# Ledger of designs, part 5: VH-VL binders against q96sm3r113to274

Target 1, 162 residues: q96sm3r113to274
Amino acid sequence: TGCPPLGLESLRVSDSRLEASSSQSFGLGPHRGRLNIQSGLEDGDLYDGAWCAEEQDADPWFQVDAGHPTRFSGVITQGRNSVWRYDWVTSYKVQFSNDSRTWWGSRNHSSGMDAVFPANSDPETPVLNLLPEPQVARFIRLLPQTWLQGGAPCLRAEILAC
Below, E stands for the ipSAE of ESMFold2; O stands for the ipSAE of OpenDDE; V2 stands for 0.75 times the mean of E and O plus 0.25 times the DockQ between their complexes.

## First folded at step 13 (VH-VL; framework fv_nivolumab)

Design m1 (at its last look DockQ between E and O 0.47; V2 from the best seeds 0.00; counts 0 for: pae E 10.6 > 2)
Fold by OpenDDE, look of step 13:
Structure m1 (fold): chain C 162 residues (1-162), chain A 118 residues (1-118), chain B 107 residues (1-107)
Amino acid sequence: as target 1 above (162 residues)
Amino acid sequence: QVQLVESGGGVVQPGRSLRLDCKASGFTFSRYAMHWVRQAPGKGLEWVAVIWYDGSNKYYADSVKGRFTISRDNSKNTLFLQMNSLRAEDTAVYYCAKVGWSGYFDYWGQGTLVTVSS
Amino acid sequence: EIVLTQSPATLSLSPGERATLSCRASQSVSSYLAWYQQKPGQAPRLLIYDASNRATGIPARFSGSGSGTDFTLTISSLEPEDFAVYYCQQRSNWPFTFGQGTKVEIK
C-alpha cells in the first residue's frame, strides 16, 4: 500500500540533497531533518534532532532533491528531538519542482486551493499525510504554515516516493 | 521580556548546605533546558550543571558531582540548585542561564553570590 | 574535557581600533563555539554562536570565524562600550567549557 520511503531516515538520501530556506544553527540544518534522527548521539557531538528555520524567516521551507523525476505520494513529519527544548510544526504545505525554480503546489481538488496538511502535536509521534494526488517531480518542499505557539518551525521528515 | 532572578546566596561555612532558586518569567519555562554557570571572584566562567526541559536528564561538572543537585518545578517556573558539602572553592556568583534555539546561553540572570568561608 | 585557550590574556587598544581575539580548542569542536561579552558587574551576553553567527541585537562590527580548533572574534572598530572581558564556549561535548577569557581594555 502506497510508495516506499525515499530514504531520509535510512540515509539513502545524502545530506547534499537536503536544503532549506534557513537554519537556526549548524546543528539544526536540513541534514538533521530526518525522520527519527536523535539529538546528540553521533560521535559524541551534540547535534540537534531536527531542521529548524530561523525565527525571522517569513517563508520557511525544507527541500528534498530526489535526484531524478520521482512520483511523490506522501509525507511523514515529526517534531524536534532535542536536549534543549521542544518544537513542532502543526501544519504545512507541499510544493514540487523539476528545476528548483518553478514550483507548483499540492492542491485540494474540491477547492482548487493549496492543501494545508495537519502535522504534529508532540515531538515524537510521526504523522502521515498522503497527497491528494501523487506528483511526478524532482524536488519536493515542505512549507511550515503553523507551529507550536511561541516556538520555532522545526521538523523531521520522511518522503514517500515510487 | 525574558527575566531570570536568582536567590538564596549567602555566607556559609564549609561542609554546610545551601539551595539556590532561579525564578523565570517572560517565556514558556517548561520548553527550555536550564543551566547553572558560576564565576569565582575575579575569575572566569565555569559551567556547573544542566537539566532537560522535562527534568528527564541532568549533567554536572566533575567539580560538583555527588554534591550538587539540579532540579526544576515547571509549575512554578523555578530552577533549583541544591548544594551540599560546600567547599571554599565553591565560592562564586551563580548564574542561571536559559538555553536558546541554538543551544547556547541566550539569557542570563544577574547572579547570586555564594561565599563559603570558615 | 575540551580545553579552550584564549589569547591574548589582555588586549590594550584605543577606540576605533580593530580587535582580534583568539580561541583554541584542545580538540575539534566543529562549529559549536560561542562568544560572550561580560562587562564589570554584569552577566555575560551572547555575541556569536556557531562560530560565525551574530546573536540577536549584536552590532555588525562583531564577527566570528573559524572551525575545528581555531576560532577568532573580531571587532572591526572598537566602541567605548566594547571594552570588556570576552569568553569563548564550546557545546560540542559534555562538559561544556569556557575559555579563560580575554580582557579588552582601553589603552
Scores: ipSAE 0.113, ipTM 0.742, lowest interface PAE 2.3, mean pLDDT 93
Fold by ESMFold2, look of step 13:
Structure m1 (fold): chain C 162 residues (1-162), chain A 118 residues (1-118), chain B 107 residues (1-107)
Amino acid sequence: as target 1 above (162 residues)
Amino acid sequence: QVQLVESGGGVVQPGRSLRLDCKASGFTFSRYAMHWVRQAPGKGLEWVAVIWYDGSNKYYADSVKGRFTISRDNSKNTLFLQMNSLRAEDTAVYYCAKVGWSGYFDYWGQGTLVTVSS
Amino acid sequence: EIVLTQSPATLSLSPGERATLSCRASQSVSSYLAWYQQKPGQAPRLLIYDASNRATGIPARFSGSGSGTDFTLTISSLEPEDFAVYYCQQRSNWPFTFGQGTKVEIK
């Protein structure tokens, strides 16, 4: 509790530390998955308003490299900022890693199973989820589980971390 | 199933006004930007206008700017095009269109014909 | 605005033949180009998006290629239902623009 933003919104986390399983285009790449980022005025330009995975991506994920062991405490998400289409993730899981090869999940306290976090229901309203227990790791992944019917998994995010 | 149905086309004299409607179904209308695209008889396609999902922003082709107004009523799942100061060059089939997952116009209505003639 | 020029204006071919349609942009559109099919009395149907990806439900005989300014739609073996007008469309810069069309007709 009480950890500040890691720096996705502020650009303290550089684009090179953001990765994703796939993206629909360069303008919807992981470097656009930053909280409060705004799309350009033209559909299809290089400055679209979220990270969006490809529809055919069966296991979408968005990854942040903190660069060193870091205590992750929470996640803030938004949907896609766009005037052309309406997309957002409605639930996600969270995973952690020290080496980007072996991953462990944030767990539901009562079941011991992976926690599923409720996400967004509109494009702009930020949704905060505190992790049930802070985790110390270098890498964090958001793994969309459900998203807007007939749409694609799209998000913008900020990570709370010390 | 996404469905778009245009109505309101007809024959009008130059300088007059006409309003087109597009009734949408099969998707959450209030979550999407909507477009108008037109096609003059025997000619190609021309993009006309777009409106944001909440009606907050609107953009127009230069050929219609200042004369046409795009609007929407999200409670009725309806898109509108108010066409004022009509010219012979505005004669076309007008399509209501929606961008799909591809980023292009995956969904079109059947079109409604507007004829501007003396 | 970006002008798309399609060639040829008309292709007269028989079923089973290969059709090759060209679209040239007045400036680079990267890969932001789509192809549509339109039959008489119908709205356009999206065939290919982002230069080379088939839209959902489009048969494998349709393929697209190209980038920058030069793009090609290929129909490997024409079926009777493929005789129609084909349009290219770019979304690289505003406004969105379409080519003037290529009519594929029965020889």
Scores: ipSAE 0.007, ipTM 0.523, lowest interface PAE 10.6, mean pLDDT 88
ESMFold2 (binder alone), look of step 13: mean pLDDT 94; pTM 0.943

